# Ledger of designs, part 34: VH-VL binders against Chromatin structure-remodeling complex subunit rsc1 (rsc1)

Target 1, 111 residues: Chromatin structure-remodeling complex subunit rsc1 (rsc1), of Schizosaccharomyces pombe (o74964r206to316)
Amino acid sequence: KPLSSLEARAKVIMRQVRRYRDGSGRQLFAPFERLPDPRMFPEYYQAIEQPMALEVIQKKLSKHRYETIEQFVDDFNLMFDNAKSFNDPSSQVYRDADFLKNYLADVLRLE
Short names: E, the ipSAE of ESMFold2; O, the ipSAE of OpenDDE; V2, 0.75 times the mean of E and O plus 0.25 times the DockQ between their complexes.

## First folded at step 19 (VH-VL; framework fv_lumrotatug)

Design F5 (from D7 with heavy chain Y32W; at its last look DockQ between E and O 0.93; V2 from the best seeds 0.89)
Fold by ESMFold2, look of step 19:
Structure F5 (fold): chain C 111 residues (1-111), chain A 118 residues (1-118), chain B 107 residues (1-107)
Amino acid sequence: as target 1 above (111 residues)
Amino acid sequence: QVQLQESGPGLVKPSETLSLTCTVSGGSIDSWYIHWLRQPPGKGLEWIGVIYHIGSTDYNPSLKSRVTISKDTSKSQVSLKLSSVTAADTAVYYCARDRWNQGWFDYWGQGTLVTVSS
Amino acid sequence: EIVMTQSPPTLSLSPGERVTLSCRASQSVSSYLVWYQQKPGQAPRLLISGASKRATSIPARFSGSGSGTDYTLTISSLQPEDFAVYYCQQYNSYPYTFGQGTKVEIK
């Protein structure tokens, strides 16, 4: 069954950002796949007003909750911005969120 | 309380596979990043690799051809296998937590000495 | 891989002295640097992350500094419980690498 134009574009963008590996072969996207467990990370939910992760984005996509590609991109950027808000700037996850946000912008220009 | 505990044979014969288990309590291996490291007696630490909360792995290139890290969520266990061991693999082996990909380890197991000897 | 070199290999000091430990990287690690303390028979203990940020519950006498390739750990007034081996680790790139340690022992 055919996907909508929006859904097809979203899946391509999502695949490219998810699969990124740096020059040392390290995967960057793992922290963004799932929301932190509230029992393990209660402080995250105290600090972050609108939690976002790929699992949420995928669910919204499958339920046709995005009216435009820009709404989909906004959730991706929210996910990265949350990581930069929550984590120390000297952490690896902060650096990776910052990089992936810029990488997403590059992917969008090529798409 | 968060606790990591390494277990496995303390003596392994050359050419065999070293197999260790890290049992995690007071938390979830589906929420954390579990690394394996080792320390030869009286020497510095070597990073072996990581298993991410999603089950994927990254390994030290120097060991990649011989190492496998896997997990069993139902038992709250992360396993290390290192094949074709030699005396150079004698070390204290640690599992350690990186809570959320910070780049540093805030909880460590007690360590378990593995001696490779015939 | 990035080679981490610590100096000196050993320091023999008395309680109350100020100690400075050196860690040099073979290429810039951009302050993605960790210090650990390890006492005999124990696992390493996190002291400093991000080159200079003290971990939770670490006493103020421990401080880290440096940038690029050159980093230091300072203990302003050595206490009896501070006699240990100290390791630096970089997390700029995989594989994560550690220095070989500096042993701080009682004189």
Scores: ipSAE 0.849, ipTM 0.922, lowest interface PAE 0.6, mean pLDDT 93
Fold by OpenDDE, look of step 19:
Structure F5 (fold): chain C 111 residues (1-111), chain A 118 residues (1-118), chain B 107 residues (1-107)
Amino acid sequence: as target 1 above (111 residues)
Amino acid sequence: QVQLQESGPGLVKPSETLSLTCTVSGGSIDSWYIHWLRQPPGKGLEWIGVIYHIGSTDYNPSLKSRVTISKDTSKSQVSLKLSSVTAADTAVYYCARDRWNQGWFDYWGQGTLVTVSS
Amino acid sequence: EIVMTQSPPTLSLSPGERVTLSCRASQSVSSYLVWYQQKPGQAPRLLISGASKRATSIPARFSGSGSGTDYTLTISSLQPEDFAVYYCQQYNSYPYTFGQGTKVEIK
């Protein structure tokens, strides 16, 4: 079954954001691939009202839960915002979340 | 309580492959970033590489061609392989945890000395 | 890679004295700087992250400061248990790199 226009577009966006590497070749997106294990990060779920990760977004996408590309992008932004909310600003993951959020915006702008 | 413990042969011959294992307890390695570092006797620390919670890896460019980091979640073990070793690879090898890509290491193994000698 | 340079290489002091250790990066590390303490035969111990955030259970006498390329670890009053080698590490970019260490030894 062919992908809908929304799904196809979403997947292109995801691919571009996921594969980004900085000048040193470091992977930035890895922390956002899946939700933290509640057993290892119970405080995450206490602090974050709406946990979000790529695996969740992909599932929603496959289940056609996104009606608009904006809703899809909102979840991506939520994912990064959650990371910025939970983590210390001096952490690498915080910085990477901030960067990728802006990168996503750039990707969308140039789309 | 999180604990890391390095293990493997303390002696490796030149040109052979150094193989170490980091056994992690007190949690799931699939939730953490496990790094390998080394410290030659009387010298400073060198970062070798990392395996992410999702299994992807990044390595120090200076060692990239010789290094392989992998993990076995079922055993809660992370492995380090360093091929074509020379005397310059003699060091105390550490595995260390970064909880969630913070950038620093909050838990370390005690380290294991690996001597490269014929 | 970013080169981290610590100074002085060795510092001989007496208990109670103020300690100031320097860490300089070859380029800005934007406060993505960590300090570790290492005693003989032991693994490094996390002291400070993010240039100034003291790790859990680290005594208040330890503090970190700095920005850009220049960072400082300060021990307000040196205790007997503080004699060790101190390392700085940048996590601004891969590969992570460490300073060569400063040995704080008893005078």
Scores: ipSAE 0.914, ipTM 0.957, lowest interface PAE 0.5, mean pLDDT 96
ESMFold2 (binder alone), look of step 19: mean pLDDT 92; pTM 0.941

Design F6 (from D7 with heavy chain G103A; at its last look DockQ between E and O 0.95; V2 from the best seeds 0.89)
Fold by OpenDDE, look of step 19:
Structure F6 (fold): chain C 111 residues (1-111), chain A 118 residues (1-118), chain B 107 residues (1-107)
Amino acid sequence: as target 1 above (111 residues)
Amino acid sequence: QVQLQESGPGLVKPSETLSLTCTVSGGSIDSYYIHWLRQPPGKGLEWIGVIYHIGSTDYNPSLKSRVTISKDTSKSQVSLKLSSVTAADTAVYYCARDRWNQAWFDYWGQGTLVTVSS
Amino acid sequence: EIVMTQSPPTLSLSPGERVTLSCRASQSVSSYLVWYQQKPGQAPRLLISGASKRATSIPARFSGSGSGTDYTLTISSLQPEDFAVYYCQQYNSYPYTFGQGTKVEIK
């Protein structure tokens, strides 16, 4: 079954953001692939009202829960915002979340 | 509380492959970033590489061609392989935890000395 | 890679004295700087992250400061248990790199 236009576009966006490496070759997106394990990060679920990760986004996408590309992008932004909310600003994950959020915006602007 | 412990042979011959295992308890290796570091006797620390919770890896460029980090979730173990060793690879090897890509290491193994000698 | 340089290499002091350790990066690390304490035969112990944030259970006498390329670890009043080697680490970019360490020893 062919992908819808929305799905196709979403996948291109996801691929580009996921594959980003900085000038040193470091992976940035890894922390956002999966939700934290509640057993290891119970405080995450206490602090974050709406947990979000790529795996969730992909599932929603596959289930056609996104009606617009904006809704898809909103979840990506939520994912990064959650990371910035939960993590210390001095942490790498915080920094990377902030960067990737801006990168996503750039990707969208250039497509 | 998370605990890490390195294990493996303390002696490796030149040109052979150094193999170490980091056993992680008190947590899931699929939730953490596990790093390998080393410290030559009387010297400072060198970062070797990391395996992310999703299984991907990044390595120090200086060692990338010789290093492989992998993990076995079922055993809660992370492995380090360093090929073509020389005397310069003699060091105490540590595995350390980074909780969620914070980039600092809050829990360390006690380290294991690996001597490269004929 | 970013080169981290610590100074002095060795510092001989008495208990109760104020300790100031320096860590300089070859380029800005934007406060992505960690301090560790290491005693003989032990693994490093996390002291400070993000240049100035004390880790859990680290005594208040330890403090970190600095920005850009220059950072400082301060021990307000040196205790007997503080004699050790101290390392700084940058995490601004891969690869993570450490200073060569400063040994704080008994005078």
Scores: ipSAE 0.899, ipTM 0.953, lowest interface PAE 0.5, mean pLDDT 96
Fold by ESMFold2, look of step 19:
Structure F6 (fold): chain C 111 residues (1-111), chain A 118 residues (1-118), chain B 107 residues (1-107)
Amino acid sequence: as target 1 above (111 residues)
Amino acid sequence: QVQLQESGPGLVKPSETLSLTCTVSGGSIDSYYIHWLRQPPGKGLEWIGVIYHIGSTDYNPSLKSRVTISKDTSKSQVSLKLSSVTAADTAVYYCARDRWNQAWFDYWGQGTLVTVSS
Amino acid sequence: EIVMTQSPPTLSLSPGERVTLSCRASQSVSSYLVWYQQKPGQAPRLLISGASKRATSIPARFSGSGSGTDYTLTISSLQPEDFAVYYCQQYNSYPYTFGQGTKVEIK
């Protein structure tokens, strides 16, 4: 089944954000690929009302659940905002979520 | 409680491959970020690399041409391979957990000494 | 890579004394700094993260401070179990790097 214009755009944006590496060669996106296991991280699900990760976004995209590119971007931003809400501001994952949220905005401006 | 334990040969000949295993119990290697570090006798620690919960890796640039970190979920094990070893690779090797990708290590294995000599 | 320098190399002190250990980075690490304690034959133990946040179960006598390139670990009243080597680690960038340690030993 052929991709809509929206789905094609979303996949390009997603690839750009997922592949980002900083100047030291470190990948930033790995923590956001999958939801935490609820049995290992029950406190995450007590604190976060709407869990979001790339695996959820990819599933929604494949099931045509996005009507607009803005809805796709909202889920990406929710994923990063959840990480900033849950994690210590001095942690690497908080720092990376903050950076990638701004990077996503830059990618969207250049589309 | 989560426990990490390193295992492998304590003696390796120069030019051969050092191979170690980190066994994780009381938790899941598909939920954690496992790092390898080493400490030469009487010296400070050196970071070797990380395997992320999803299986991708990042390595210390000084070692990346010789190092491979991998995992076997069915055995709850993370492996370290370091090729072409020399006496400079003699150290206590540790595996350590970063629970939330915070960049600090809350659980460590006891460490295993690997001596490189002929 | 960022070089972490600890001073002094060794401190000889008695129980009850205040301990201040220095960790200096070759460039700013923006408080992305960790302190560990290591006793002979044991793995490191996490004390402080984010330059100043105590890990779980770490007694209040341990505190961290500093910013930029200059960081300190303070033990307000040294206990017999506190004689160990202390390491700092930066996580500002890869590779993560450690200081060479400060040994705190009994006088």
Scores: ipSAE 0.852, ipTM 0.923, lowest interface PAE 0.7, mean pLDDT 92
ESMFold2 (binder alone), look of step 19: mean pLDDT 91; pTM 0.933

Design F7 (from D7 with heavy chain G27D; at its last look DockQ between E and O 0.94; V2 from the best seeds 0.88)
Fold by OpenDDE, look of step 19:
Order: C-alpha cells, then structure tokens, then sequence
Structure F7 (fold): chain C 111 residues (1-111), chain A 118 residues (1-118), chain B 107 residues (1-107)
C-alpha cells in the first residue's frame, strides 16, 4: 500500500531530523527515540502531562491519526518542549531539544 | 541505588584486544547512557565513548578505529573492546552513567586497572 | 577537540582556607562544564554541573562559576576531606574532554 502524501512527507521530515549530527558528529536525536521507562523515570510522568517520543509519533502516523502535517509537527514540537520542561537548561538534552526544535522549523521552511 | 562495576582481565599483551564488561545494577541499561572512560596511572581522564539507551554508539575520534561498545540488556552489561592495544592503553578503565544525556556522569564504577605488557 | 587546561597543577593549603581552582577551555563551552573530585583509589565524584549547579549531597562550601572559556571551582573553607584532585570536564561537544586536574594537598 502506497503511503499517503502526509505519511511520505512526515517520514522525510523525521528522517532529516533524526539524522542530524552536530559538527563533532554527535547524535542529537537519540534521547527522543522512545519514552522514558516509567520505572526508571517516574518523575518524568509526574511532570509531563503529555509524554511524547518518536515511537509514539510513528505509531500515530502508521495508524493514520494525523489529519494534517501540522498535527504531526505539533507532536514533534511537544516532544522537544517536554524535554526542555523536564530537564535542566544546563543539560545537553535540553540544548539538543532546543536546537532540534529550531532545526525542525528550518526543515519545514525549506520544503 | 544504581551501581556500576567493571570487570575483565587486568593484563593484556600488546596488539591484543582489551575486553571489559560493565555490570549495571539497580537500573536498566536500556534507560541510561553508559560511557567508558580511562585514566592512565597518575594522569587525567580520557573519554572513550558512549552507548545510548537505544543501542547506538559514539566514540572518541582518537580511538574510534579501535573501539567497540556494545551491551547485553538481558545481562545488564555493557562491553568495551579496544583492539591493537599498546602500552599507551594502560589505564584504569571506568564505566559511568549519564542519566539521560545530561552531559555529566553521576555514577561511576570503581574502575579496573588494565596493564598492557608483554 | 576542546582542550581543557586547569591551574594551578598543585595547590598546597591548610584546612579553613579558601580554594580557587581554574579551568580554561580552548574555545567556549557555553557553561557546559562539570567539576569532579577524585581521591586516591576512587572514581571521580560529581561536584558541579552546568558550571554552577551543585550536585546532590555536595556541601554548600563547593561552588562553581564562569562562562565562555573560563571557569572556577571554589571551596569557601577547605575541610580535611576536601584534599583531592579536582577535574573539570566539558560537555559542549564530542569528544568530552577533561582538564589535567588540580591537586589540592595539605600544606
């Protein structure tokens, strides 16, 4: 079954954001691949109202839960915003979340 | 309480492969970032590399060609392999935890000395 | 890689004295700077992250400051248990790099 135009576009966007490495070659997206384990990070789920990760987004995408590309992008932004909300601003993950959020915006702008 | 413990042979011959294991207790290695570091006797610390919670890795460019980090979730173990060792690889080797890509190490193993000698 | 340089290499002091350790980066690390304490035969212990955030259970006498390329670890009043080697580490970019350490020893 061919992908819908939305799915195809979403996957291109995801791939581009996931593949990003900084000048030092460091992977930035890794922390956002999946949700934290509730057993190891109960405080995350206490603090974050709507947990989001790539695995969730991918599942929603595959289940055709996104009606618009904007809804898809909203979840990506939520994912990064959650990281910025939960983590210390001095943390690498916070910085990376902030960067990737802006990077996503750039990716979208250049489409 | 999380605990990390390095284990492996304390003596390796030149040109051979150094193999160490980091056993992590109290936490799931699939939830954390495990780093390997080393410290030559009387010297400072060197970052070797990291394995992410999702299994991907990044290495110090100075060691990348010789280093492999992997993990076995079922055993809660992270492995370090360093090939083609020389005397310069003699050091105390540490595994350390970065909770969620914070950038710092909050828990360390006690370290294990590996001496490269013929 | 970013080179971290600590100074002085050794500092001889008496208990009660104020300690100031310097860490300089070859380029800006944007406050992504960590301080560790290491005693003989032990692994490093986290003291300060993000240049100024004291880790859990670290006494208030330890403080970190700085920005850009220059950072400082301060011990307001040196205690007997504080004699050790102190390392700074940058996490601004890979590879993570450490200073060569400053040894704080008893005078």
Amino acid sequence: as target 1 above (111 residues)
Amino acid sequence: QVQLQESGPGLVKPSETLSLTCTVSGDSIDSYYIHWLRQPPGKGLEWIGVIYHIGSTDYNPSLKSRVTISKDTSKSQVSLKLSSVTAADTAVYYCARDRWNQGWFDYWGQGTLVTVSS
Amino acid sequence: EIVMTQSPPTLSLSPGERVTLSCRASQSVSSYLVWYQQKPGQAPRLLISGASKRATSIPARFSGSGSGTDYTLTISSLQPEDFAVYYCQQYNSYPYTFGQGTKVEIK
Scores: ipSAE 0.895, ipTM 0.951, lowest interface PAE 0.5, mean pLDDT 96
Fold by ESMFold2, look of step 19:
Structure F7 (fold): chain C 111 residues (1-111), chain A 118 residues (1-118), chain B 107 residues (1-107)
Amino acid sequence: as target 1 above (111 residues)
Amino acid sequence: QVQLQESGPGLVKPSETLSLTCTVSGDSIDSYYIHWLRQPPGKGLEWIGVIYHIGSTDYNPSLKSRVTISKDTSKSQVSLKLSSVTAADTAVYYCARDRWNQGWFDYWGQGTLVTVSS
Amino acid sequence: EIVMTQSPPTLSLSPGERVTLSCRASQSVSSYLVWYQQKPGQAPRLLISGASKRATSIPARFSGSGSGTDYTLTISSLQPEDFAVYYCQQYNSYPYTFGQGTKVEIK
């Protein structure tokens, strides 16, 4: 029932970034909710050393694996950086990762 | 070897609900973004909407009030429902895959013609 | 919504000729632009994404270029199998929108 101040802050940040929709009403965060299926995307797991997605971050948070908010933010940024590393810059998912990384920085500055 | 196949009634009466199913074979729909599109005979394509791998949806605003896209993961099926149809809804309907939110469709079903007529 | 306008509506050409197809957007789509080929009775086939990147198995005679609002598909030497309708699509914003098509037909 009671949350640490880190866990409470992390959940607020996570909700705000996760719910973002652009001016056309398009949700941006969907690709980042789960890791790609290794059977369908084997090339992803050959290219990306540290796969990261919200499902992994949520599990780490629930298991109290983050000692600082900075560690939590690092995993968020890793998730976005992986998408930018793997995907062509002309892809929608690359653009969305780039945008959401900047949006996360804005959320953190305003908190 | 991903294959997409649309199925459903070829004829729908005005004011009724158009209901189509896209079956994905050779893969799981939990790995993809499935879109619905339509093409009136002799005309260009119109985007209807998407269901994301997580089950959430986004719709073309022009159709949003009449459209529902849903999925049944256990059957690898995505459904399209379009309510209150008119003759303007007569088209070839396609389901198409965006592999991982790239913004384009690399696999398409063969399409199914739906005619709205009394 | 972003309106995509293709020109010309129809091109009548012979095999071996060079084809240039135009796609113009009502506002910048920042190279978030796709080209598809559609033959009669078939679904569209992905040719080009990101304005210029050829899809898997697409021959080198197909190329895309452009930026902002103006985009071009070029076929350097038409083959008999290239007679089809060509569509552009933007993925800059929802709804995704398509041009009305350019039919490339045999003269």
Scores: ipSAE 0.830, ipTM 0.921, lowest interface PAE 0.7, mean pLDDT 92
ESMFold2 (binder alone), look of step 19: mean pLDDT 91; pTM 0.932

Design F8 (from D7 with heavy chain W100F; at its last look DockQ between E and O 0.96; V2 from the best seeds 0.89)
Fold by ESMFold2, look of step 19:
Structure F8 (fold): chain C 111 residues (1-111), chain A 118 residues (1-118), chain B 107 residues (1-107)
Amino acid sequence: as target 1 above (111 residues)
Amino acid sequence: QVQLQESGPGLVKPSETLSLTCTVSGGSIDSYYIHWLRQPPGKGLEWIGVIYHIGSTDYNPSLKSRVTISKDTSKSQVSLKLSSVTAADTAVYYCARDRFNQGWFDYWGQGTLVTVSS
Amino acid sequence: EIVMTQSPPTLSLSPGERVTLSCRASQSVSSYLVWYQQKPGQAPRLLISGASKRATSIPARFSGSGSGTDYTLTISSLQPEDFAVYYCQQYNSYPYTFGQGTKVEIK
C-alpha cells in the first residue's frame, strides 16, 4: 500500500535518527529500539507511567494512529524523556537520550 | 541472580581462530548489553566490543578486522571469535554485562585464560 | 583514542591511612569515569561510576571525585581487604579505555 505523506515523512525522520553514530563510531539508538522486558526490568514499569520505544511508534504508524507529524514527534520525545527520567544523569543512556532529542529537532528543521 | 561464565579452549595455535562462549544465566541476553574484554597477564584491561540487546555490534577499531561477536538466544550464549591470533592475543578473556547502556560493567564472568602458543 | 594514565603505579600504606589514587585522561571525559577494584585471580569489581557514585554494597570509605581530565579515588581509612589493583575506565567514547592500574599494598 502507498504511504501517506505523514507516513513517508515519519519514516525519513526515523531512519535519520536511528542511523546516527557519533564521532567514535558508536551507535546511539540501540536502547530505544524495544521496550525493556518487564520481567528483567520491573522497576522501569514502576517508575515510568507511559512506556515508549521505536517498536511502539512503528506499530502506531502502521495502524495509522498518528493524525499529525507532531503527535509522532511527541512519542519520540516521550521515549527520550522517559530515559532521562529513569536513568542516572551520569549514565551513557541519559546522555544519548539528551543528544538524540536535540538531533531530532535538527532533523525536523530540514524536513 | 545474573551469572556470566566464559568457556572455551585454553590453548590456541598461532594463525588460528580463538573461539569463546559466554553463558548467561539468571537473566536475558536479549535485554542486556554483553561486552568482551581481555587482560594480558600482568597488564590492564582492553575493551574488545559489545553486542547490543537487539543483536547489533560495535568493536574496538584495533581489533575490528579480526573480531566477531554474536549470540544464540536459544542457548543464552554470546560468542567471541578472534581470527589470526598471535602471542599478543594471550590474555584472560572476560564477558561483562552493561545492564542497559550505562557505560559500566556491573557483572563479570570469572575470566578464562587463553594462551596462544605453538 | 583516550589514554588513561594512573599514578602512582604502586602504593604501600599502613591500615587506617587515607589514600588517594590518581587517574588522568588525555582529553576530557566529562565525568564519564568508572573505578574498579581487582584482587588477584578475580574479575574486576565495580566501585564507582559517573566519577563519584558508589555502586551497590560498596563501603562508604570509597569515594570518587574530579572532572575534566583529572580524577581521584579516595579510601578514607585503608583496610586489609582493600589490597588490590585499582583501575579507572572512561565511557566518554569508544573504544572504552582503562588505566594501567595502581597496585595498593598494605605495608
Scores: ipSAE 0.848, ipTM 0.926, lowest interface PAE 0.7, mean pLDDT 93
Fold by OpenDDE, look of step 19:
Structure F8 (fold): chain C 111 residues (1-111), chain A 118 residues (1-118), chain B 107 residues (1-107)
Amino acid sequence: as target 1 above (111 residues)
Amino acid sequence: QVQLQESGPGLVKPSETLSLTCTVSGGSIDSYYIHWLRQPPGKGLEWIGVIYHIGSTDYNPSLKSRVTISKDTSKSQVSLKLSSVTAADTAVYYCARDRFNQGWFDYWGQGTLVTVSS
Amino acid sequence: EIVMTQSPPTLSLSPGERVTLSCRASQSVSSYLVWYQQKPGQAPRLLISGASKRATSIPARFSGSGSGTDYTLTISSLQPEDFAVYYCQQYNSYPYTFGQGTKVEIK
């Protein structure tokens, strides 16, 4: 089954953000691939009202739950914002979330 | 609470492969970032590499060609393999946890000494 | 890689004295700096993260400060249990790198 134009675009954006490595070759996106395990991170679900991760976005995409690319992008931003909300600003994950959020914006601008 | 413990042979011959295992209890290795570090006797610490919660890895460029980190979720174990060892690889080897890619290590194993000698 | 340099290599002091340990990075690490304490035969223990945040259960006498390339670990009043080697680590970029350590020993 051919992908819709929205799905195709979303996947291109997603791939570009996921594959980003910094100058040292470090993977930045890894923390955002999956939701935290509630058993290991119960405090995450106490703190975050709407958990979001790539796996959730991918499922929504595959189920055609995004009507617009903006809705897709909103979930990406939510994902990064959740990380910035939950994690210490001095943490690597916080920094990476902030960077990737800006990177996403740049990716979108260059389309 | 999370506990880590290194295990493996304390003696390895030159040119052979050093193999260590980090057993993680009190948590799931699929939720954490597990790092390997080492410390030569009387010296400082060197970061070897990391395996992410999703199974991907990153290594110290100085060791990348010789290092492999993997994990077995069913056993809650993370493995370190270092090939072509020399006397310079003699060190106490540690596995340590980074909770959620924070950048620091809050839990460490007790460390295991590996001596490279013929 | 970012080279971390600690000073002094050894510091001989008496209990009750103020301790100041320095950690310098070869380039800015933007406060992504960690301090560890290590005693003989033990693994390092997390003291300070993010240059200035004390880890859980770390006494208030330990404090971290600094920015850019220069960081300091301070022990306001040295206790007998504080004699150890202290390491700084940067997590600004891979590979993570450590200073060579400062040994705080009893005078």
Scores: ipSAE 0.876, ipTM 0.946, lowest interface PAE 0.6, mean pLDDT 96
ESMFold2 (binder alone), look of step 19: mean pLDDT 92; pTM 0.939

